# VH-VL binders against UPF0598 protein C8orf82 homolog: the designs that were tried, part 33

Target 1, 218 residues: UPF0598 protein C8orf82 homolog, of Mus musculus (Mouse) (q8ve95)
Amino acid sequence: MWPPSGAVRNLALVLARSQRARTCSGVERVSYTQGQSPEPRTREYFYYVDHQGQLFLDDSKMKNFITCFKDLQFLVTFFSRLRPNHSGRYEASFPFLSLCGRERNFLRCEDRPVVFTHLLASDSESPRLSYCGGGEALAIPFEPARLLPLAANGRLYHPAPERAGGVGLVRSALAFELSACFEYGPSSPTVPSHVHWQGRRIALTMDLAPLLPAAPPP
Short names: E, the ipSAE of ESMFold2; O, the ipSAE of OpenDDE; V2, 0.75 times the mean of E and O plus 0.25 times the DockQ between their complexes.

## First folded at step 12 (VH-VL; framework fv_ficlatuzumab)

Design w7 (from w0 with heavy chain R105Y; at its last look DockQ between E and O 0.58; V2 from the best seeds 0.00; counts 0 for: pae E 4.0 > 2, grease 19.6 > 18.9)
Fold by OpenDDE, look of step 12:
Structure w7 (fold): chain C 218 residues (1-218), chain A 122 residues (1-122), chain B 107 residues (1-107)
Amino acid sequence: as target 1 above (218 residues)
Amino acid sequence: QVQLVQPGAEVKKPGTSVKLSCKASGYTFTSYWMHWVRQAPGQGLEWIGEINPSGGYTNYNQKFKGRATLTVDKSTSTAYMELSSLRSEDTAVYYCAREPGWGYYYYGMDVWGQGTLLTVSS
Amino acid sequence: DIVMTQSPDSLAMSLGERVTLNCKASQSVDTYVSWYQQKPGQSPKLLIYWASKRESGVPDRFSGSGSATDFTLTISSVQAEDVADYHCQQYKDYPLTFGQGTKLEIK
């Protein structure tokens, strides 16, 4: 009576590689030339988005309101096509890529590639958040419950399109405006628990917290 | 004033080569792509290739099978197109044209040279 | 290669009439289309870029529209000075390609 050979079910632990939202970690200065064509039939350009949601050429000497891209069609085209960079090129230095026609547009950011700039007044029941200067064309529904105030850096975050990393930064001016609606409890004076929106008291879900890098240990 | 200046005409024999020039002025030469486009008599426009004067990067229409070579001289702000193994079918007006490119401004060829008439005849 | 096909090949219009020129791409080119005017014996001049954006200095009577495969250049009221060949171009992919052109004449 030969004992039954126990089929060791190799539980292939499908390590769900938690797609940690690629942070714009300012890694090592890479060498590039604007408008380079390393492969036939391609053009590569390199961009930077700041914490205000302004888009620049990465090598711009001056990065201010005068030198940022302002053309609405350009911004809409650029950010609507934004995705994580999996091209095998500059992935560490430019974690995002926008493919526009013949152009490969590599993007790095100060914090997040999506920066919410304005709350759009909607005739509809739910306001929309516009980002990166795209006006109504680059806007998503505002979800006050999903606002994430991060005490570690004092910044405010909101859900963003998944293709663009899933989390967007709320620029400081807008964050300041929205902060007036926050409710702080006596037990947590630094992190709000609720937001008051349109006469309703809404609990903050903090569901975006796992998507943000843990604050470096003090 | 922004301008691209080309020679008026060239006459060549079949099998020979020609090098056409395009002198740019009135703008930063290295900030724009330079295109070469030809037009045979009574025909439409045909794209030959492009060069980025900043890095010397080029893209070509494969139709020319390596017969076209684009170069630039930054010191003189001059673009060049060399076309080898000339044929009668290469008889055309050859234009250089400036393009701002996506990284700066995104529109087509906004400034054109006056064109060079190339005649290839035995 | 992306083929751009213009229609009609030629047209004759009366002064003040509305002119419509068509350009069709063999595949989607999104909005990466430009239009050029070429007067007799002259170099092409950019009129429209990005399918619908008018180049600086171009009269308001010129307008571009379209997306994907079908594009149109419209002259709201044709003038004598508008006698020219008109060319559409795609810049979605290499090689860059032009239409065969449309000749506009005045009756």
Scores: ipSAE 0.870, ipTM 0.941, lowest interface PAE 0.6, mean pLDDT 93
Fold by ESMFold2, look of step 12:
Structure w7 (fold): chain C 218 residues (1-218), chain A 122 residues (1-122), chain B 107 residues (1-107)
Amino acid sequence: as target 1 above (218 residues)
Amino acid sequence: QVQLVQPGAEVKKPGTSVKLSCKASGYTFTSYWMHWVRQAPGQGLEWIGEINPSGGYTNYNQKFKGRATLTVDKSTSTAYMELSSLRSEDTAVYYCAREPGWGYYYYGMDVWGQGTLLTVSS
Amino acid sequence: DIVMTQSPDSLAMSLGERVTLNCKASQSVDTYVSWYQQKPGQSPKLLIYWASKRESGVPDRFSGSGSATDFTLTISSVQAEDVADYHCQQYKDYPLTFGQGTKLEIK
C-alpha cells in the first residue's frame, strides 16, 4: 500500500462519505430524461466518461470505442467548460457539469473526469499530457515527480485542473508505458520511490494521495 | 431522405385559432428537438418556441407564451403548433425545423420544413 | 433578449468577389452562433454552426469566424447560386434570436 500519513489522509471519512453518496444516487440515476427542461431557460443532458477517457451519453446501451463521442471540437468544448456540479440537481450522482449557456450537461465518471490519454512532445523540454481526446487544446504540463501510482487499485494519477477535481487518471495503456520509468526503493518494494525521466532521477512527491479515495481491503 | 412536410397555406379570421402541422420522416422523431420559427412578409426570422418530442418539454418565446402551444404526436411523427387569438400581425410563413437533441454536438437547425403561409384577415 | 444586428442590410457583388457579412450581438454569446442561407422562395438552410463549423455538404467557400459579440460569414468567391438572404442566429440564451438578415445579390 502507499504509505499514508494518518492525519492528512483520513481513510475512514473518505470511505464513509463515498458509500453513503453512492447509496443515495441509485434512485437519482433512474429518474432522468435526456433533454429534460425542469426549469425555464435550461436543457439537461447526462454523460459518462470511462477509465479510457471516452465520453458517452450516460444512457447509451453500448459503451465502446465505436459508440463514444470523437469530434474534437465537441470534446474540447465539453471538457474545457467542466466545473463541479453545484446546481442543486443530481450532485451526488453527477459530480460535474459542462455548461453551454442553455444546457446543463451532467457528467459522472468511472474514476475521474480527467483521463490522460497521450503524452505530447515527449522528447522536448516541455512535454504535456492531453486528456479526453482533446489533443493540445486539453493538455497540461507533464509533471513526472507528481505521478501517483496507487497500489490499492493499480491505477496511475497525475495533477489535473483544480476545476476538474485537481487529479486525473492516466489511462491504462499510457500508465503501462510510464511505469517502465519507475524505480522502487529497497524499503518500499511495492511503491516506487523515483521516476527516471529524460536522463534525470526524480523523487516522487506523493502529494496527490490525500485527494483520492482509497478502496477498502479485500 | 430526412424531410419535414407542412401544409402550404391557411387562411383565418382575426380572433380565431389555428393548429399548424409538421410531419417528420426519414429519421428518429424523438431524437431531435422541434422548433417553430415564423417570417412575416419581407421580414426576418422570429423564434416561437421548441419542444422535445421524447418528454414533451417546451420552451417558448415570451412574446407568444399564453397564445402558442406546441405538441407532438409520436405515433405519427407529427409536431403541431397552435396559435390562438389570431391578429393581422400573425400573418407570416411558419416553419418547423429540427435540431439534434442528444448531445453537446450538432447545434443548429439542420432541416427545415417548406413553411405554411398563414394569412389572418377579415 | 439578445439582439443580433447584421450589416450591411444588402449588397450587390460581382462573381468571384470575396464577401464578408457581419453580425453583432448585444451581449456575449461566446461561440453559440449559427448562420443560415435562405434563397428566394425557399426555406432557410444551415451553413455554419458553433460560429465556425461548416455543416455537411456546404461548399468550402463558406466560412465563419468570431466570438463573444462580433461574428462574420465569409464567401471566398461568390457564385451565382449564392444569391440569398443570410441570417445569423444566437443560441446561447433564450429566446433564440436571429439577425434581421443580409440580402446578397449579383451585379
Scores: ipSAE 0.349, ipTM 0.701, lowest interface PAE 4.0, mean pLDDT 85
ESMFold2 (binder alone), look of step 12: mean pLDDT 93; pTM 0.952

## First folded at step 14 (VH-VL; framework fv_ficlatuzumab)

Design x1 (from w3 with heavy chain R98K Y108W; at its last look DockQ between E and O 0.07; V2 from the best seeds 0.00; counts 0 for: pae E 16.4 > 2, placed apart)
Fold by ESMFold2, look of step 14:
Structure x1 (fold): chain C 218 residues (1-218), chain A 123 residues (1-123), chain B 107 residues (1-107)
Amino acid sequence: as target 1 above (218 residues)
Amino acid sequence: QVQLVQPGAEVKKPGTSVKLSCKASGYTFTSYWMHWVRQAPGQGLEWIGEINPSGGYTNYNQKFKGRATLTVDKSTSTAYMELSSLRSEDTAVYYCAKEPGWSGYRYWGMDVWGQGTLLTVSS
Amino acid sequence: DIVMTQSPDSLAMSLGERVTLNCKASQSVDTYVSWYQQKPGQSPKLLIYWASKRESGVPDRFSGSGSATDFTLTISSVQAEDVADYHCQQYKDYPLTFGQGTKLEIK
């Protein structure tokens, strides 16, 4: 969100992709039926996670805060069992899979499958980031040095569990709050070089950059 | 074992409000969306809206926006629907209904229905 | 709003006959269709969900089929207890909508 000039160019690219994607929507790109049973007693479901960390059925027409899945037990189970999709089914369209008993729960995402939504802070405890609505049950240590601001899309990233791709998106509202802690230098006027955290000046490692896909995604 | 219990009847004058109740038992009340549906005499079923009992989030049929209010009392596992500015055409049986599935899987209809409350609106 | 149109409006059948009830959506609802049985003076009861899946406790003489816009509820051998109104309902998009119903009677 910090580089205004980058945001303007990224908006033009986003609009062009959106128009092209709408024009090129194909009947055979990925065809499925929710609850399909390719084998006896096996059910397959298809999910989507947005840039806010909200989980939906992939084919839901209404995707907003009101209509997303909110049940804590389901979300914890879903994301705790998330792994790369190596099932031989739908791997190109759904890169992740959550295995729940005999259910194959395929996941594709707007950006990353892990989206950090809250900083679980306590002055008496190490801070932790929670993701995808899981509260403390889906939380990892906050590592301020490893925050990755990406100028190309204006988004912020943080380490995530390796099984979920190793890098997660910080939702925009949380990223905006954390951006107040960034320091820019002459060699990085559009990309911060340091983060100030708990009275310490910490150099950003930028070590997550190789893990991100070709930017920007649609 | 899973049940939704509603009072049998209510009689109201036009221009007043009514608050209908739906007591749930036999399942975890806060894990499933609750729907309200009405059926006027000789007519089909009409969806009024839904409420998520855990967070209190609601969606309404636009036809009832501004007149219907859905609430819950988690401590008594009871859902409520308040309908204001009653008219004679609001005379109907009002059902509450639970949506099925694991609590994270929304929608494949409504698997458990209350017995309905007959609301009669007349002077 | 997605309109669900049922046909026929009513029918009378002999015991043991096959009954076919139709439901047409004004736009695609994929397989997000449920069927309900409503006996006289009672609340609706879920029979079929996901267009073709039978709810627990529903006799196997009831079956559903269809996708996109055209849906069918079939009763393979009608019994006396099947006298009811039958409603289809889509749950693809808001607002949720029901068909107007089909009344089944036994001769």
Scores: ipSAE 0.000, ipTM 0.436, lowest interface PAE 16.4, mean pLDDT 82
Fold by OpenDDE, look of step 14:
Formats: sequence, structure tokens, C-alpha cells
Structure x1 (fold): chain C 218 residues (1-218), chain A 123 residues (1-123), chain B 107 residues (1-107)
Amino acid sequence: as target 1 above (218 residues)
Amino acid sequence: QVQLVQPGAEVKKPGTSVKLSCKASGYTFTSYWMHWVRQAPGQGLEWIGEINPSGGYTNYNQKFKGRATLTVDKSTSTAYMELSSLRSEDTAVYYCAKEPGWSGYRYWGMDVWGQGTLLTVSS
Amino acid sequence: DIVMTQSPDSLAMSLGERVTLNCKASQSVDTYVSWYQQKPGQSPKLLIYWASKRESGVPDRFSGSGSATDFTLTISSVQAEDVADYHCQQYKDYPLTFGQGTKLEIK
């Protein structure tokens, strides 16, 4: 009677490294030169995206609507190639990177690298959220249930492409528009519990909450 | 107005060196890559190299096997190209040309060119 | 090195005709292509960048198209002032390379 060899199922705890959405923390100003070549045949550029979804050169003295990048093809190319910065260079100061050939385009953000700017009316049953000025080319399905109002900073968030951190900021103007659809309960007058969308009452899932930095304790 | 000004012509003997100048005006010299391109008589354009006036970063066409040296003088907003070990085949019009701006993905070619310097290499 | 090959080498067109210039890359250069016009005795002038973007001040009759390996510069209605050599350039990889050029003449 040979005893049954207990197959120790090594539950490989896939430590889901909670990819904490890399926040654009105000890290120390690093020294760089625009267009620097740390290696032969390589150029490095440094960018900043604001809370309105406008893209700038990081060292631009003035950051406004006039000085932001507006070229659609550029923006689409830039943000479609955006990924977390794991290059070993400037990772703390510029947590995102867009690669183009031998060009390294480092990006830091005010809040999130993806900033939703417009709700696109689709002839299709589901509206789309456009981000960072990319129009239809940079857009994802709108998921009203997954809107996350954050009381700590008064900002609104929505799911974003995983490659870009998984969470995007809804710019203030759009957030204001969407806020008209929010339902507040008597138990929580500051945080909506539901959204009214296309005649339906939809509960907010708050599933993005773990991906956002906990509000500093009061 | 943005301008790149080059000398009209240089005549050199084989085996010698030449240093060509390109004086920039009308824009922030240190804010744009500068290229050097040559064109032999009746031929196409050939890229020599580029320099970032801010920091002095350079990239070269390996075809020149280190014969080309790009430098800048920030104080005078002047770019230089030195070409050593001159040969008859180096006879060409040499152009400096700037990029339109600092931007990844926005290498949009060369928007402003100098008038070119004719280099003649003859015995 | 990425080789840019232009075709034809030369062409003669009548005023008002449509002109098509081709540029082929030896490997994919995505859309990192520029076109230059060089009039006789003059420096090159940028016409098109990013394969299809027209430089400021360039007439609407000029248009660029293409991606990956095949690119085209089109003049919708050729004018007398369009007599020039036209050069394509790739800037995807080093070294930067130009085509051999296409000479445009008017009949």
C-alpha cells in the first residue's frame, strides 16, 4: 500500500505586483539638455503634459494653449507609443517614455499621462473618450460606471490604456459636464454613488480607487 | 528672418584640411540641431553629420571615417565643419541646414539652409 | 544604411499637368520622409515633412503621401516655377540619407 505522494500544488502566488499607477510625483529637477545624445545615434527629449491634456516641452517657459503641441499626427504617434519608463534613465523624474526610432521622449505629467478631453459622439451605441488632443485616433470606450470621483483632490478619473498607467484624468471642463449626471446620496453628499447615463441609473464601481494614491491622511 | 550664411567658395589642395563656417542669425542658435550636407556637381545630396549646439552632441555619417569634425561657437552663433585629408572627390557644395525645432518625433527635416560653400579640391 | 531610390531620374512635363515623383526606401521608414525642392543654383527648400505634411508657405499644389517604403510627391498642376530637382530624405535612422534626386523640366 504505497502512500499517495501528496502533490504539493506549489500555489505560485503570482504576487500580482500591484503596479501602483506611477504618479507623476514632484521629483527633484534633474539636469538634462533637450536633444542630448548620451549614446551615439540617440536623441533624448523631455516633455510635460498638464491637467488639461496639453503636451509641452518640459523646459518651455510658457506652457499655454499657444505653446502646446497641436499636431494631431504627432500627438497620436507620441501617445500611442507611450509606456512606463523602464529605461534606467530619468525614471523617477520622467516616469513615462515614448520611443520613436532612436529618439527617447521622456514624459512627466501633472497628474496622469492620459488626460481625457472630450466625449466623442459615436453613431455607435457607446460613446468614446478622447484624450490628449488625439481626437478619434486616441480614444477609448466610455465606461460611465467606472468613473471615479476623488474627494481628496476633487478630480475625476476614468480607465485608461494599461500601457499608459491604466488610469486617466478627466480634465476639469469635461468633468464638470459629466458631474451633471452624478447622483449624490444622503449618506455621502460629497461623493456620488450613481451616474445617470442614457436614461439609466448606473452605480459607480469605484474599482479604480486602489490604483490611485491614497489621499494623504488628513 | 532666420538666415544661415556661408562663405561662397574655398579652394584647397589634396591632403590638406578645410574648415567651413555657417553663421546663424534670426533664431536661438542653441535651440536647434545643425546639419551639414554636401552635393557634388550634378549629384544628389549627401548627409555628413549633425551637431546640437547646446552641449555639442554630434552624429556623423560613417562614410567620412572621422575626417569630418563638427563644432560650434555659441558666442558668435557659428557652426563649423572641418574636413581633413581632402580628395578630389570632396569637391562639392557644402550646406549647413537647421532643424525646425526641438521635438521628439518632430524631426521635420531641414527647414532653413545656407547658400552653400563651393569647395574645390585641386592640385 | 537605408537607401532611398527616386524615380524617374528626370521628366519633362507640360504646364498644368499632374506630376508624380516616387521615392522608395530599402526598408521601412514609417512616415519619416521629407521632400525638398532645389532650383538651379539654389539651396534645397523643404516642401514636405512626415511624408504628407506641407511646410509653411508651400503651395497647395504640392502634396506628399506614402508610408513604410513607398512615398510619392505630387504636383497637381505643374507651373513654370516648379522646374527643379526634387529630393526625398529619410530620417528614421542614421545615417540620414537622400534619394538621388528627380529632375523636373517643362516642355
Scores: ipSAE 0.809, ipTM 0.910, lowest interface PAE 0.6, mean pLDDT 92
ESMFold2 (binder alone), look of step 14: mean pLDDT 92; pTM 0.943

Design x2 (from w3 with heavy chain R98K Y105W; at its last look DockQ between E and O 0.02; V2 from the best seeds 0.00; counts 0 for: pae E 7.4 > 2, off the site)
Fold by OpenDDE, look of step 14:
Structure x2 (fold): chain C 218 residues (1-218), chain A 123 residues (1-123), chain B 107 residues (1-107)
Amino acid sequence: as target 1 above (218 residues)
Amino acid sequence: QVQLVQPGAEVKKPGTSVKLSCKASGYTFTSYWMHWVRQAPGQGLEWIGEINPSGGYTNYNQKFKGRATLTVDKSTSTAYMELSSLRSEDTAVYYCAKEPGWSGWRYYGMDVWGQGTLLTVSS
Amino acid sequence: DIVMTQSPDSLAMSLGERVTLNCKASQSVDTYVSWYQQKPGQSPKLLIYWASKRESGVPDRFSGSGSATDFTLTISSVQAEDVADYHCQQYKDYPLTFGQGTKLEIK
């Protein structure tokens, strides 16, 4: 009677490294030169995206609608290639990187690198959210149930491409528009529980909450 | 008006060196990469290298095997290309050309060119 | 090195005709392509960047198209002043490279 060899199922606890959405923390001003070439055949540039989804050179003295990048092809190219910065260079100050041809484009953001700017009307049953001025080319399906209103900062978030951190900021103007669809319960007058979308009452899932930095304790 | 001004012509002997100049005006010299391109008689364009006047960063076409040296004088807004060990095959018009501005648009071709310097390498 | 090959090497067209110049890259250069016009005895002039963007001051009859490996410069109605050599360039990777050029003449 040979005893049954207990197959120790090594539950490989896949430590889901909670990829904490890299927040654009106000890290110390690093020294750089726009267009520097630390290695042969490379150029490095440094960018900033604001809470409106406008892209700037980081060292631009004025950051406004006039000075932001507006070329659709450039923006699409830039943001479609956006990834977390694991280059070993400027990772703390510029947590995102876009590789465009000969160029390493380091990016920091005010809040999130993906900023949703417009709801695109689709002939399809579900609207799309456009981000960072990319129009239809930079757009994802709108998921009203997954909208996350954050009471700590009064901002609204939505799922974004994983390569860009998984969470995007809804710019204030769009957030304001969407807020008209929010339902507030008597138990929580400051945080909506539901969204009314296309005649349906939809519960907010709040599934993005763990991905956002906990509000600093008061 | 943005201008790049080059000398008209240079004549050199084989084995010698030449230093060509490109004087820039009408824009912030240190804000844009400067390229050097040559064109042999009846031939296409050949990229030599580029320099960032801010910091002096350079990239070269390896075809020149270190014979080309790009420098800048910020005080005079002048870019230089030195080419050593000259050969008859180096006979060409040499152009300096700047990249477009960064204000809202970048990462495309060369928008302003010098008139070119004819380098003749002859015995 | 990325090789840019232009075709044809030369062409002669009648005034008002549509002109099509081709440029082929040896590997994908995405849309990192520029086109230059070089009139006889003059420096190159930028016409098109990012494969399809027209430079400021360039007439509307000039247009660029293409992506990856195949690019085209089109002149919708050729004019006498369009007599020139046309050069394509890639700027995706080092070294920057040009095509051999296409010579446009008027019949």
Scores: ipSAE 0.777, ipTM 0.908, lowest interface PAE 0.7, mean pLDDT 91
Fold by ESMFold2, look of step 14:
Structure x2 (fold): chain C 218 residues (1-218), chain A 123 residues (1-123), chain B 107 residues (1-107)
Amino acid sequence: as target 1 above (218 residues)
Amino acid sequence: QVQLVQPGAEVKKPGTSVKLSCKASGYTFTSYWMHWVRQAPGQGLEWIGEINPSGGYTNYNQKFKGRATLTVDKSTSTAYMELSSLRSEDTAVYYCAKEPGWSGWRYYGMDVWGQGTLLTVSS
Amino acid sequence: DIVMTQSPDSLAMSLGERVTLNCKASQSVDTYVSWYQQKPGQSPKLLIYWASKRESGVPDRFSGSGSATDFTLTISSVQAEDVADYHCQQYKDYPLTFGQGTKLEIK
């Protein structure tokens, strides 16, 4: 029986289903082997990006700050070549693909493949958001009017390259900083209407909302 | 309980700079915007700018952009306003004032004011 | 810049009288208006925010009203301690601007 529903209580089934619901986040449902070669001169690798913008091998048993990939050159190469997975292989489980020669590097995501981690040159006329640990090499113009606070999950989104789905997640620490610039009107205290940026009061466009799927459950 | 403490007076010569301080206590300094407002003798109130202590984000009155610089020291809960290229017209009382509401919520109004620093600019 | 124009410049009232202070914005500021009381030699004190909401600890005799461009602060029964300058302030757009003030005196 599924917890915490009103279904009949059965401890063994509840524990198994609760265990599966909790432990499935770390267990791959699709069969693969890292470095597999389905064709001569072709190698396939499988990756995961979390809501912090940290990149891991998908089958890594530990996913934390210590175990994530940190090499700048590798991260820049990986994310700069990211595109939708139209390879005919693993498309349902790994929606994105980073191609390096004959290597197919499949990617799945906790939320979005692009996760913005830092605001670069915030005092300049052209501030930039960097993502996924790439610093200046993985950065795009900051567009404060197009910030999208999503009430359903409490997360903040921003435009991202079209090839990566057009919208990226703002990491929670950065989202908290930026939220200080939001204005909530007297008649709408739960959804911000404006952002205050560099001496301007800018109406939020909300134009990214159609690009997001149904909000992830809490 | 909530307090904003400012030095009482400063005297400066034209062409120099001044850095005024505002020490906050009794609340979470990084959660609320801080404003700076001045009042020349016998005159009204003039808004200089604002700063969010958490991210250091600022908004300035264009009249002061390029001359005024707002900063904070989070470790001492102190806000600063530096004004450069001083002239006699800058003689005024300079107030810091706290915005009510939470970080991420902008509820305008300035609910707690410092007692002000009198800046005198003269030869 | 949005100009906030207060009237009258000065007002002399008898104790217990009703006082109406006016503030006019050069363009619509919706309800993004606050009112401050500034007694001689003191820093301003917030009375009203969002045009009509009374700040905590402000006596019931103070009330605010208005929207768009025309705003009023009303003191229903003036007391001796109400002698002060009163400032309106808009926060609809940058720069934030104050009215030039109205001086309230007792006859």
Scores: ipSAE 0.043, ipTM 0.633, lowest interface PAE 7.4, mean pLDDT 85
ESMFold2 (binder alone), look of step 14: mean pLDDT 92; pTM 0.948

